# VH-VL binders against q9y8q3: the designs that were tried, part 8

Target 1, 263 residues: q9y8q3
Amino acid sequence: MRRIGLEALERVLYPVIPVVVTAEHQGRVGGMLAAWWMQASFTPPILAVAIAPERYTYKLVRESGVFAFNLLDFKLVDKAPFLGDVSERLLPGKIREAGLNIVRGEVLGAPLIAEASAAVELELVDVVEAGDHDVFLGEAKAVYTVDDFRGGMWSLETYRPLMYLGRTRRPGPVYRVYLTPRGWERREIEFAGGKLKPLAEKRVRLISRVEEAVKASSSREEAVDAVRRILSEEGLDPSDAEYLVEDALRRAKSYRRRGQSSS
Below, E stands for the ipSAE of ESMFold2; O stands for the ipSAE of OpenDDE; V2 stands for 0.75 times the mean of E and O plus 0.25 times the DockQ between their complexes.

## First folded at step 1 (VH-VL)

Design m09 (framework fv_masavibart)
Fold by ESMFold2-Fast, scan of step 1:
Structure m09 (fold): chain C 263 residues (1-263), chain A 123 residues (1-123), chain B 110 residues (1-110)
Amino acid sequence: as target 1 above (263 residues)
Amino acid sequence: QVQLVESGGGVVQPGRSLRLSCAASGFTFSNYAMYWVRQAPGKGLEWVAVISYDGSNKYYADSVKGRFTISRDNSKNTLYLQMNSLRTEDTAVYYCAKEYSSGWYDEYYFDYWGQGTLVTVSS
Amino acid sequence: QSALTQPASVSGSPGQSITISCTGTSSDVGDYNYVSWYQQHPGKAPKLMIYEVSNRPSGVSNRFSGSKSGNTASLTISGLQSEDEADYYCSSYTSSSTWVFGGGTKLTVL
């Protein structure tokens, strides 16, 4: 093996099985697709997931103290843009807009995705700062699944795991790549695209408006003011502007073509 | 399915300007980087320019840098190449080409090419 | 100069195998797996034959294969047929986010 640039770290660590983190606070259910998670303890059973502070799901977990992990079958790959590419702040009710149903867990009342192949109810134990993300530690209190584990492992006839391979690295639209190891089936779905566009075109255009406002701005303060105005015009919460600007800046940095300056 | 049709070529005097167009159909144009590649009569292929999906990033071959400008209009599914200060050495068939990433991993290749448009810079 | 180096011509008889080389530097062919090969018949646009060193697009005959060793990529055509007579170009993505083509090889099927 040879040493390569540290910017390749994320690409080296894929593919992974992402989880959908779901949580509810004050009657509002939200969720997000998370690639950075692990089991951290056997006894007691503790799972960890990294969530950026600007994500709406961060707020829901932090304020409620209860959340869930959901594992999706590859047949639900067209739902990934609703869960990973758009904020609840810009598309309220995005889980339902994706055509997914919420059921309540029996132990903690955590919101679970009814169509998931497995789900885990988690009680928040701690939140640990880790650079630009915080690591949420949850103790597992209940597990639900469609499989009976007769062989001690998943039946891949019952479950084709949804896996995330990463995103395209060239100038052009960003594509997120999803696959399943059984049969090596691959799907490329445009960021905030796919089936999300026809079902939520107004909100997809809103996402574009926010990103273009950030691009057109000469400073963070100008970007926040522009986004605040957009949110007010759309009847959304203008106090979310700072979080949306931070999210847009983080995404823009990840997708820039790396090469010589035009200077 | 995918079609790329170049136009705007012709005979032009040294020092003049010419604008080439490439009309795209059969794919979501706004989702792909687009390229211009040229071929002088009886010679090999030479990459000229590339433009990102949204038009924000552009790269040029050293031989045309400062003279040629690549642009696109996603609302019209059209790619452009503005050629200024033309020289006899710019005489070539100009191809419009679409880049494709594999469905498997990252790749950098030209999957669809237009038929080309001939630019002749005389004398 | 900075272009990839290919032989100007290569020839073979029907049924034979031939190999076309494409030599670059570590900043293009050597350190990357982004080598592609194009077939061009007279008066026609180029057609993609091989991408990422050794992969074939759907519809390209398995008689065409690609490989790489160090700074040199190779295109091999087995079971030569008359329709294989064409110009062949290699190409590679570079560390400067540019593209470079080989000078081209004229294949003659005798």
Scores: ipSAE 0.000, ipTM 0.372, lowest interface PAE 18.7, mean pLDDT 83

Design m10 (framework fv_masavibart)
Fold by ESMFold2-Fast, scan of step 1:
Structure m10 (fold): chain C 263 residues (1-263), chain A 119 residues (1-119), chain B 110 residues (1-110)
Amino acid sequence: as target 1 above (263 residues)
Amino acid sequence: QVQLVESGGGVVQPGRSLRLSCAASGFTFSDYGMYWVRQAPGKGLEWVAVIWYDGSNKYYADSVKGRFTISRDNSKNTLYLQMNSLRTEDTAVYYCARDHYGDYEFDYWGQGTLVTVSS
Amino acid sequence: QSALTQPASVSGSPGQSITISCTGTSSDVGGYNYVSWYQQHPGKAPKLMIYDVSKRPSGVSNRFSGSKSGNTASLTISGLQSEDEADYYCSSYTSSDTYVFGGGTKLTVL
């Protein structure tokens, strides 16, 4: 092996099995793809996931105290970039817009993705600061699955794990890369996702418009005012403006790493 | 492991031109944005210019805009600063520096090369 | 662009804590979490001590910490040592896609 720069750490830790974190507060359901998660305890059963404070799902979990992990089969790969690339703040109901259905968990009433291969209802036990993300610790209260685990492990006849390899960094469009260990099938899906791209197109343009407004602003206050105006024009909640500005600034930072444009 | 070595400094008369070079080693040069930063004798640091990893975007301090040109040759792991229409106030030690993960910080610096603009 | 505002000098005794402020505007320090701090010994190149307001590169002592409130960023050095004597500069990204440095602070350890 050879030593490489710490900026490569994010790339070295892929592929991973991402989870879709879902939560609801006051009738609004949201979710996000999360790559940074683990089981932290057997007794009691505790799962951990890192969520950035500007995420809408962060707010839903903090305010409700209930959330869920959903594991997706590779057959849903075309929906994964949509869930990861489209903000709930700019597309309310994005899970349903992606063609996925929400069902209620039997123990905590957590929103679960009906099409998932497995789901876990979690009760929030703690939130731990960890740099630019916070680690949410949830105690598992119920598990749902399409497999019976008779062999002590997943049957790859019933589950092809969706795995995420990262983003491309080359001339042309930026792609999210997904794979499955069964058959080593690989998909490169453009931002906001494959065959769902036409469905998400207007909302993708809204995201770009927000990012352009932030880029064009000479101060944070000016950016917040510009984004608030955009949200009002589109019939969205103007109180989300500060969170969208912070998200756009963090995205611009990532895009400038390696020279990727923010739009 | 990471090394940046500036060269090309010297004494030059006002109105003339000078080209600085920065030789990079110990990292994948083509993955990083690069900067030029200067420091006048006994004074503070002043940012001069930035260039993206692929050379596509360039930004300059207002004091040098139109006179200085930043460029890079990724095949040679080398950063350049072409300085035209030099003024006495351009007298400074010029440092090249590497962009920290695209995060707008200067994580590794060269030793600097002195440019003296005088008659 | 004008330099960010830092005190010209600060002093402390060994074992003491000192804080250096860096004040800008909403278009630089206040607008972005891209504040960094650099240490420069006489005749040497600057060294990155803090980035992203409060993060330390590997190899930098945990005696160095950074923070930000509004338009003012701060560098705090605890357990002051003689080798901490140096000039310290803050830097920030700006809304014009440029970068601005502070005027510098000379730290003296008495």
Scores: ipSAE 0.000, ipTM 0.386, lowest interface PAE 14.3, mean pLDDT 83

Design m11 (framework fv_masavibart; at its last look DockQ between E and O 0.00; V2 from the best seeds 0.00; counts 0 for: pae E 19.4 > 2, placed apart)
Fold by ESMFold2-Fast, scan of step 1:
Structure m11 (fold): chain C 263 residues (1-263), chain A 124 residues (1-124), chain B 110 residues (1-110)
Amino acid sequence: as target 1 above (263 residues)
Amino acid sequence: QVQLVESGGGVVQPGRSLRLSCAASGFTFSSYAMYWVRQAPGKGLEWVAVISYDGSNKYYADSVKGRFTISRDNSKNTLYLQMNSLRTEDTAVYYCARGYSYGRPYYYYGMDVWGQGTLVTVSS
Amino acid sequence: QSALTQPASVSGSPGQSITISCTGTSSDVGGYNYVSWYQQHPGKAPKLMIYDVSKRPSGVSNRFSGSKSGNTASLTISGLQSEDEADYYCSSYTSSSTLVFGGGTKLTVL
């Protein structure tokens, strides 16, 4: 082995099986593709997932206290851009736009992706701060699957796990790379390509506007009020303001710490 | 042992100022949002102010906004409430309390550790 | 003027269950899952009994449970004991980034 820079750490830790985190609050269902998750406890059964505060799903899980993990088959790989590359905030109903359906879990009523190969209903236990993300801990209350597990493990004839390998670093468009161990099939899908490109650009502009408003404000209350106005102007939910301000403040603090550490 | 101890209360005339202190011990003070909550004699609880873990963010009840200032000194593990332009309706026991949180400085968590309170009486 | 409405008093006998309601609006109780409940004995500081609608801090008896439906949060105390006699307050986060308390409920264990 040879030592490389820490900026490569995330890339070294792929491929992984990402989960789709789904949640609902006040009639609005949302979800996101998350690569950073783990099993944390057997008794009680607890799962963990890292979510940034600017993600709309962060708000839905935080405010509802109920969420779900969904595992997707590789046959659904073309749905991944809708789940990973754009925010529910900017594309309401993105799960439906992806051509996926929601069903209600039997125990918590959690929104589950009907087409998933497995799903877990989770009750929020705790949220732990971890740098620019929070780690959401959920206690598993119900498990659903298309496989019978009679052999003690997944049948790879029943399930081709969707795996995420990372992003390309070469001239031209950025691509997200997905694969499955069954046959080692690989797909490169343009990051926020086609009709999703304007939505990704709108997200970047929104985040920049929020960060500039936070920098220009002399208090958190002033920043929240400024961001509420920005959200209203963009036709978005002003109640999201506190989450976006918190995210911007944490990003600013992270940048200052990195600046202090560098030569 | 986790503890909060308030001080600085007393009798003060209307229009005057008073500063309350809250000394924290037994936990990492700089990791928690802190609150001031008051209770008028024989009445219910009323939230006064909150300050984030690093002191960068503050929120106030409308009844005290512009008159009271919350602050903290993380190097001394101490929370403060500067009360200006005091009114008779500010008469209350003032509690400092620690925000019960998931480690985030959002201002909606429950308050899991409370001080004993300090009485402020605003009278002529 | 408390923003959240609680009954002024409730009573029960040892071993019974009682429920205390806390009613707000879509801008506080109905809009957020950040409802807390506090117990206060005469002359003492409040004690956190429930946070985030239904969660108990370490050391709080499982006889205490919290729930929410629409704009109304509820604290339920099962297996009433004499030591439960106290004032109970709900609180909620608001859309104005403030906290509001209920008026308080005096529980009498008869």
Scores: ipSAE 0.000, ipTM 0.413, lowest interface PAE 16.1, mean pLDDT 86
Fold by OpenDDE, look of step 2:
Structure m11 (fold): chain C 263 residues (1-263), chain A 124 residues (1-124), chain B 110 residues (1-110)
Amino acid sequence: as target 1 above (263 residues)
Amino acid sequence: QVQLVESGGGVVQPGRSLRLSCAASGFTFSSYAMYWVRQAPGKGLEWVAVISYDGSNKYYADSVKGRFTISRDNSKNTLYLQMNSLRTEDTAVYYCARGYSYGRPYYYYGMDVWGQGTLVTVSS
Amino acid sequence: QSALTQPASVSGSPGQSITISCTGTSSDVGGYNYVSWYQQHPGKAPKLMIYDVSKRPSGVSNRFSGSKSGNTASLTISGLQSEDEADYYCSSYTSSSTLVFGGGTKLTVL
């Protein structure tokens, strides 16, 4: 083995099967693709996922206390970037826009993706600050699977797990890379590209403005007020300001130069 | 220790070709985009070219497009700049630099490691 | 690709604070937070001082700070010291994912 930079850690851990985290608050359903998740406990059955405050799903989970993990079949790989690249904040109903449907879980009433191969309803039990992300701990209350799950195990006769290998790097177009069900072939899907590009760019600009506002402020309160104004100007919900400010502050505090460890 | 060392500079006549090399050490070369930046005598910095970590993407300044080619050999930890049809205005110290990714949610590169530079003089 | 606009020169006395501006457009400086600043002493290679508008690499003095407002990024050097005398260049990535430099600013410590 050879030593490499810590900036590559995330990618070293791939491939992973990502989950779509779904949640609802006040009738607003959202979701995001998440690669940073795990089972945290057998008894009780607890799953964990890392989510940054900037993500709209973060707000939904925090406010509702109920969320779900959804496992997607590879056949839905073209729709996955939509869930990862676009924020519900900027595109209300993005799951629907992605061509996916929502059904309600039987136990918690959590929003599930109808087309998912598996889903888990989770009740939020704890949130742990890890750094620029919080780890959400949820107790599983119900599990759902397609018929491919037989005898306590996936048969994989019809179900093809979505396996994420990571993103490419700049310069040039950035792609999300997935493994196909065939001999480790790769599927590349443009990140923040195509018809999603304007929304992705809008998100980037918004985050930039938030960061500028936070840095220019002498207090958290001042920052929140500034971001409220920004959100209002953009036609967005000003109540989201605290989440965005928190995200920016955490990134400012916890950020480490990725290349430093390569020395 | 992270280090970049340029070589291949010299004096050439207009219209001639020159190939610059940049030897990298002390870091995982194949994980980083690499840059060429030049500086004419008494002038400012000018971006020349960039190549992605795996060499799949290359971009050039308009001033060198069609004449310069950036490439890399990751097995040798070496960056190259093939300069053809050289002009007097190409006279400069040429620096190789490591691109460091930063920014969220999308990453861009700053240049956090620089070589000492190699002088290219194009004169009649 | 149009260069970013910097003042040709700035000066200050030891202990003072000075600011160098870097003005671009909405397609570069104003569009994203991907602005870097480089210090260059005579006969030396440039050194990264600030990246991502305001972040400092390890080993860079906290006397150096970066900010941005609109299409203008700024480098501030507080507690000016003689060793700070150098040329300073800003850079930004563009909407086309290309890099552009400023014209450079010569800082003189009086």
Scores: ipSAE 0.451, ipTM 0.813, lowest interface PAE 1.5, mean pLDDT 91
Fold by ESMFold2, look of step 2:
Structure m11 (fold): chain C 263 residues (1-263), chain A 124 residues (1-124), chain B 110 residues (1-110)
Amino acid sequence: as target 1 above (263 residues)
Amino acid sequence: QVQLVESGGGVVQPGRSLRLSCAASGFTFSSYAMYWVRQAPGKGLEWVAVISYDGSNKYYADSVKGRFTISRDNSKNTLYLQMNSLRTEDTAVYYCARGYSYGRPYYYYGMDVWGQGTLVTVSS
Amino acid sequence: QSALTQPASVSGSPGQSITISCTGTSSDVGGYNYVSWYQQHPGKAPKLMIYDVSKRPSGVSNRFSGSKSGNTASLTISGLQSEDEADYYCSSYTSSSTLVFGGGTKLTVL
């Protein structure tokens, strides 16, 4: 075997089947497409997912203690930019904007995507710091599937798993690449393209302003106050300041080689 | 709201049998390993037995092996200790205890919830 | 009992720190990081104070801390208060998949 650069690490681990993590707090539902998840325990059934503190879903799960995983069929691949490229913070109601519907789980009342092929209700057990992400451990309390699920195994004649392969690196727009094994169909979707492009650019500017404010501050309290002002100026919720400061501090501490988070 | 309540203690003669029960409430009983610990009057704590969350593994102190049987009924949220061939040295307060968190018997993490205890007196 | 060895008693004045030792063998305290400490007031059930050598459950004061070196685990109580007067027991997982307790230590706050 030959050694390669660590910047390729996550791509070596693809393809993966991402889940959409959904959660609610104070009547507001959010979600995010997450590739970095695993089953962590059989008894009790524990699932794990890595979430960066700057993600809106991070706040929702942390504050409510209840969340869900949603598995999507490849027929929903065009929804991926709404779920993965832009925060709910910047696009309120992004699940509905993607053309997806929320229903409630029967056990925890967790928000589930009605169009998902499977969903799992999760109760938060623990949150473990892991560099620039925290690992959320949730105990599964209910699992749901479409009627097409057969005898303990999916049939690839009817279910097209949505798999993620990573981003393109060539000059020009960045594309996220998805795949399904039935016919080996491949889709390349522009990262934050179309109507999402201004929102993604706003996110980049916001994160840059947050990082500068944190660097200029002499204490965590001062940094939070400065970021609250930035959020207010941008018409965003100032109560998100703590999570954005935490994300910026972790990035500075971890010496991130790319300068931004991934999920 | 997490509770363990022991019952079934009493006064018995040597050689007789007694069954202790421990009613669990306020947590998912079937996810935890469960323990019996005893304490003779004026003496220290002595571990008696442990049973895995699903009842498939059981371990006993040498002092009770072959005479005592730990069991559980997860449908009734109840832990049991069947005590046969009782001896005067079995006289003690018997505590029911829950393992600190989810786990198997050999992944001991401490006993974080204890019952009030039930007194067993073995005397002639 | 093949008990872990603890001193029979220890005493201290309010505000002082004290340490209670718990000595076993390589088959228990020395071989595993599954040492726990329990506090027991007269007539009451034991309360878990420390697990996994050094971890505190929720609701236990940070005045209680644990450590080990070789075959000996230690419970340290800082800033002694009258409510700390109790019996203290250590316990350990063993290589036989069983548990063993120490003989107990009576802490007296003078």
Scores: ipSAE 0.000, ipTM 0.374, lowest interface PAE 19.4, mean pLDDT 85
ESMFold2 (binder alone), look of step 2: mean pLDDT 92; pTM 0.944

Design m12 (framework fv_masavibart)
Fold by ESMFold2-Fast, scan of step 1:
Structure m12 (fold): chain C 263 residues (1-263), chain A 125 residues (1-125), chain B 110 residues (1-110)
Amino acid sequence: as target 1 above (263 residues)
Amino acid sequence: QVQLVESGGGVVQPGRSLRLSCAASGFTFSSYAMYWVRQAPGKGLEWVAVISYDGSNKYYADSVKGRFTISRDNSKNTLYLQMNSLRTEDTAVYYCARTDYYESGSYLPDAFDIWGQGTLVTVSS
Amino acid sequence: QSALTQPASVSGSPGQSITISCTGTSSDVGGYNYVSWYQQHPGKAPKLMIYEVSNRPSGVSNRFSGSKSGNTASLTISGLQSEDEADYYCSSYTSDSTYVFGGGTKLTVL
């Protein structure tokens, strides 16, 4: 590898599967194609997306407190310019102009793209300033999909992911490059199988012991001391005790917050 | 080792149907978009149809739209062109060709990098 | 019909340079950098010489070069050799997700 200028960072981080963020306020529906997103939490389920304040969709999410993520199949690639390159301010109704239809989500009434392969209704939790973008954190309240996930993952017969590779840098017009992977190869490798199985079983036993010690303790300090002893007995680094206790406490809090008892 | 071999050409009467095949070898056929391009005797090249690597996307030249159907069988490494309602102006050498790019309709460029030897279709009474 | 415009013929002597033009519209050649060039000898299948306006496939001589200005793409062959005598076709992607070819140019090496 060789070191390259930071101006190329974004290009190094592509390809990605972009989402279409949709939102509505006072009868106005808008949306944008976003490449910078992630799942930030399992419990509660939280998704994050970076939105620039100049975007019309930024205003709609901020004012309504409700938005949606939509995943598109590659068959809709021709719609990407309407979603990514044109502002709702300049072309009102751009989603409909792209030939796409809006349906309402059943839980939050979020605007969803009817032709999407999957959609998630999100309730705005927080907006975090991050340089020239803000990170919107949304808690997922409903998910919709065209696949039944019987195999535990997307069926590639049902869904060909739309992927974004970046923008061209050559003489002539600038292009946005979209793709779906060609030559998909699949290999099924047993989760924590083979040589890793004994280590995975040891981890499960360790975590169970840590969780029992934390539950039996009346203070954080007592829990840390108990976990230090467990780590020493297992031949592990006792200085990791505070991290394992904090992790166990965070999991317990999130479990209770979701209406699940920790007992 | 990389080659495309067309077959199925011949003499047919106007209004009839004909199916062309293209057998691919020496590369991972299922990873490439494929094309049909034709050339009337003594004339230039005309693109006919394209099919994506998995068969989900297809595009046709206006001159054949509604009459021709492109398809593929990745398990047999074979590309097909079903030609219905044939006309005398469909008389041409038909080439199958591979692209070393993503499917038609993407923002990635397409070029016909590997060509077969062609099969002659003559539509006459 | 949205064929690209090429001259019907071009000629040159060994060692010379010749240029073949390919003119379209803003919906094909002018709108995209997806122009390719093909060489066809009599009775043979076409061979890719240039893709994406100016790129050469492996095995194609650097005597072949491509360029574009506005709605016109050009193929230039320098150090002309007798084996370069062939028909040359340009092709471009279009805004409606189709492909068009030029009418072809017969290069004669005299």
Scores: ipSAE 0.000, ipTM 0.367, lowest interface PAE 19.3, mean pLDDT 82

Design m13 (framework fv_masavibart)
Fold by ESMFold2-Fast, scan of step 1:
Structure m13 (fold): chain C 263 residues (1-263), chain A 121 residues (1-121), chain B 110 residues (1-110)
Amino acid sequence: as target 1 above (263 residues)
Amino acid sequence: QVQLVESGGGVVQPGRSLRLSCAASGFTFSSYGMYWVRQAPGKGLEWVAVISYDGSNKYYADSVKGRFTISRDNSKNTLYLQMNSLRTEDTAVYYCARDWGYEDTAMVDYWGQGTLVTVSS
Amino acid sequence: QSALTQPASVSGSPGQSITISCTGTSSDVGSYNLVSWYQQHPGKAPKLMIYEVSKRPSGVSNRFSGSKSGNTASLTISGLQSEDEADYYCSSYAGSNDYVFGGGTKLTVL
């Protein structure tokens, strides 16, 4: 690897699957294409998206407290640059102008794109300042999809995810580049191969020892003492014991609320 | 190259009407939002109205709401401003301007040369 | 009458740097990074010099730069030249599909 300027950071972090963020306030529906989003919590289910304060959608989400994420199929790729580059301030109803229809979510009444392959209704939890963007945290209340997930994952024969690769910087016009997986070979590999196995297994065994020590303890102080001993026996820093106990308690609490997590 | 040419200005009495036109060339007119911005003699610039690329959405400054109507004809690459119930304070040079809508921004990148509207008794 | 406050005039000599301020409120300049600067020579249409606070269109000299701090945006012109003598206007998005302009600053190159 070669060290490169920070101005290239965004190029390194693509391709991604962008979402269309939709929201409504006082009868006005609007939205934008967002590439900077993530899943942030499983219990409760929380999604995060970065929105610049200059966006009209910023105002709609902030004022209404309700929004949605919409996932688009590559068949709608012609709409994506328009949704990403045209301001809702100058073109109110740009989603409709792009030839897309809005339907209401069944739980929060969030505006959803009818043509989307999946949509999530979100209730605003918090807005966190992060430089020139703010991070909106939304708790998921409902999810909609065109796939039945019988195989445990998307069928790429029926859903061709829209992916954003970035924009060109050449003399002349600037182009946004979109792609979709098509016939990529899928492989399932047991997490037991290669040089990483010994380190991963050792870490998993250590985490299990810490978790069992915490479960066997009748107090926080007893748990910290038990973990401190484990760390000393493994040649690790015993001052980390309190952090490991806190982590184990958080994981145990999450598991009890939900029998098992799905990916 | 981008060109915007305004016409229709002139001297008119208070309470009368006037229609301004802006002929656009050198770009795909139907893909851009458009503005009307005015400048009273010896004064600064004042936004008047904006229209979406297809003409479905329109916004006006409070000073002209209910009196002025912005419209466009994409087949003729022409922007219009219908000015009704004109007042002496509407006296200004009226500029046609193109929105530089890139990455959800809202600003003007190209201006016409302007057309003078004088409202006097 | 202008929503954004600019000094009425500013002057400098060739080769010097000058700065023009544009002061709004927390509801416009302070809330949005949608500040533009326009140059207008007598009898001519305005020309976009700076957009999104600090970005320059192709063909605009790098002697022109923009910045923002709180509710005040600034246009700085370095290495002043005689052709820079003009009126300069700032503009900002003000929310609710409203746009506001500054009163303008007359730059005199002595």
Scores: ipSAE 0.000, ipTM 0.360, lowest interface PAE 18.5, mean pLDDT 79

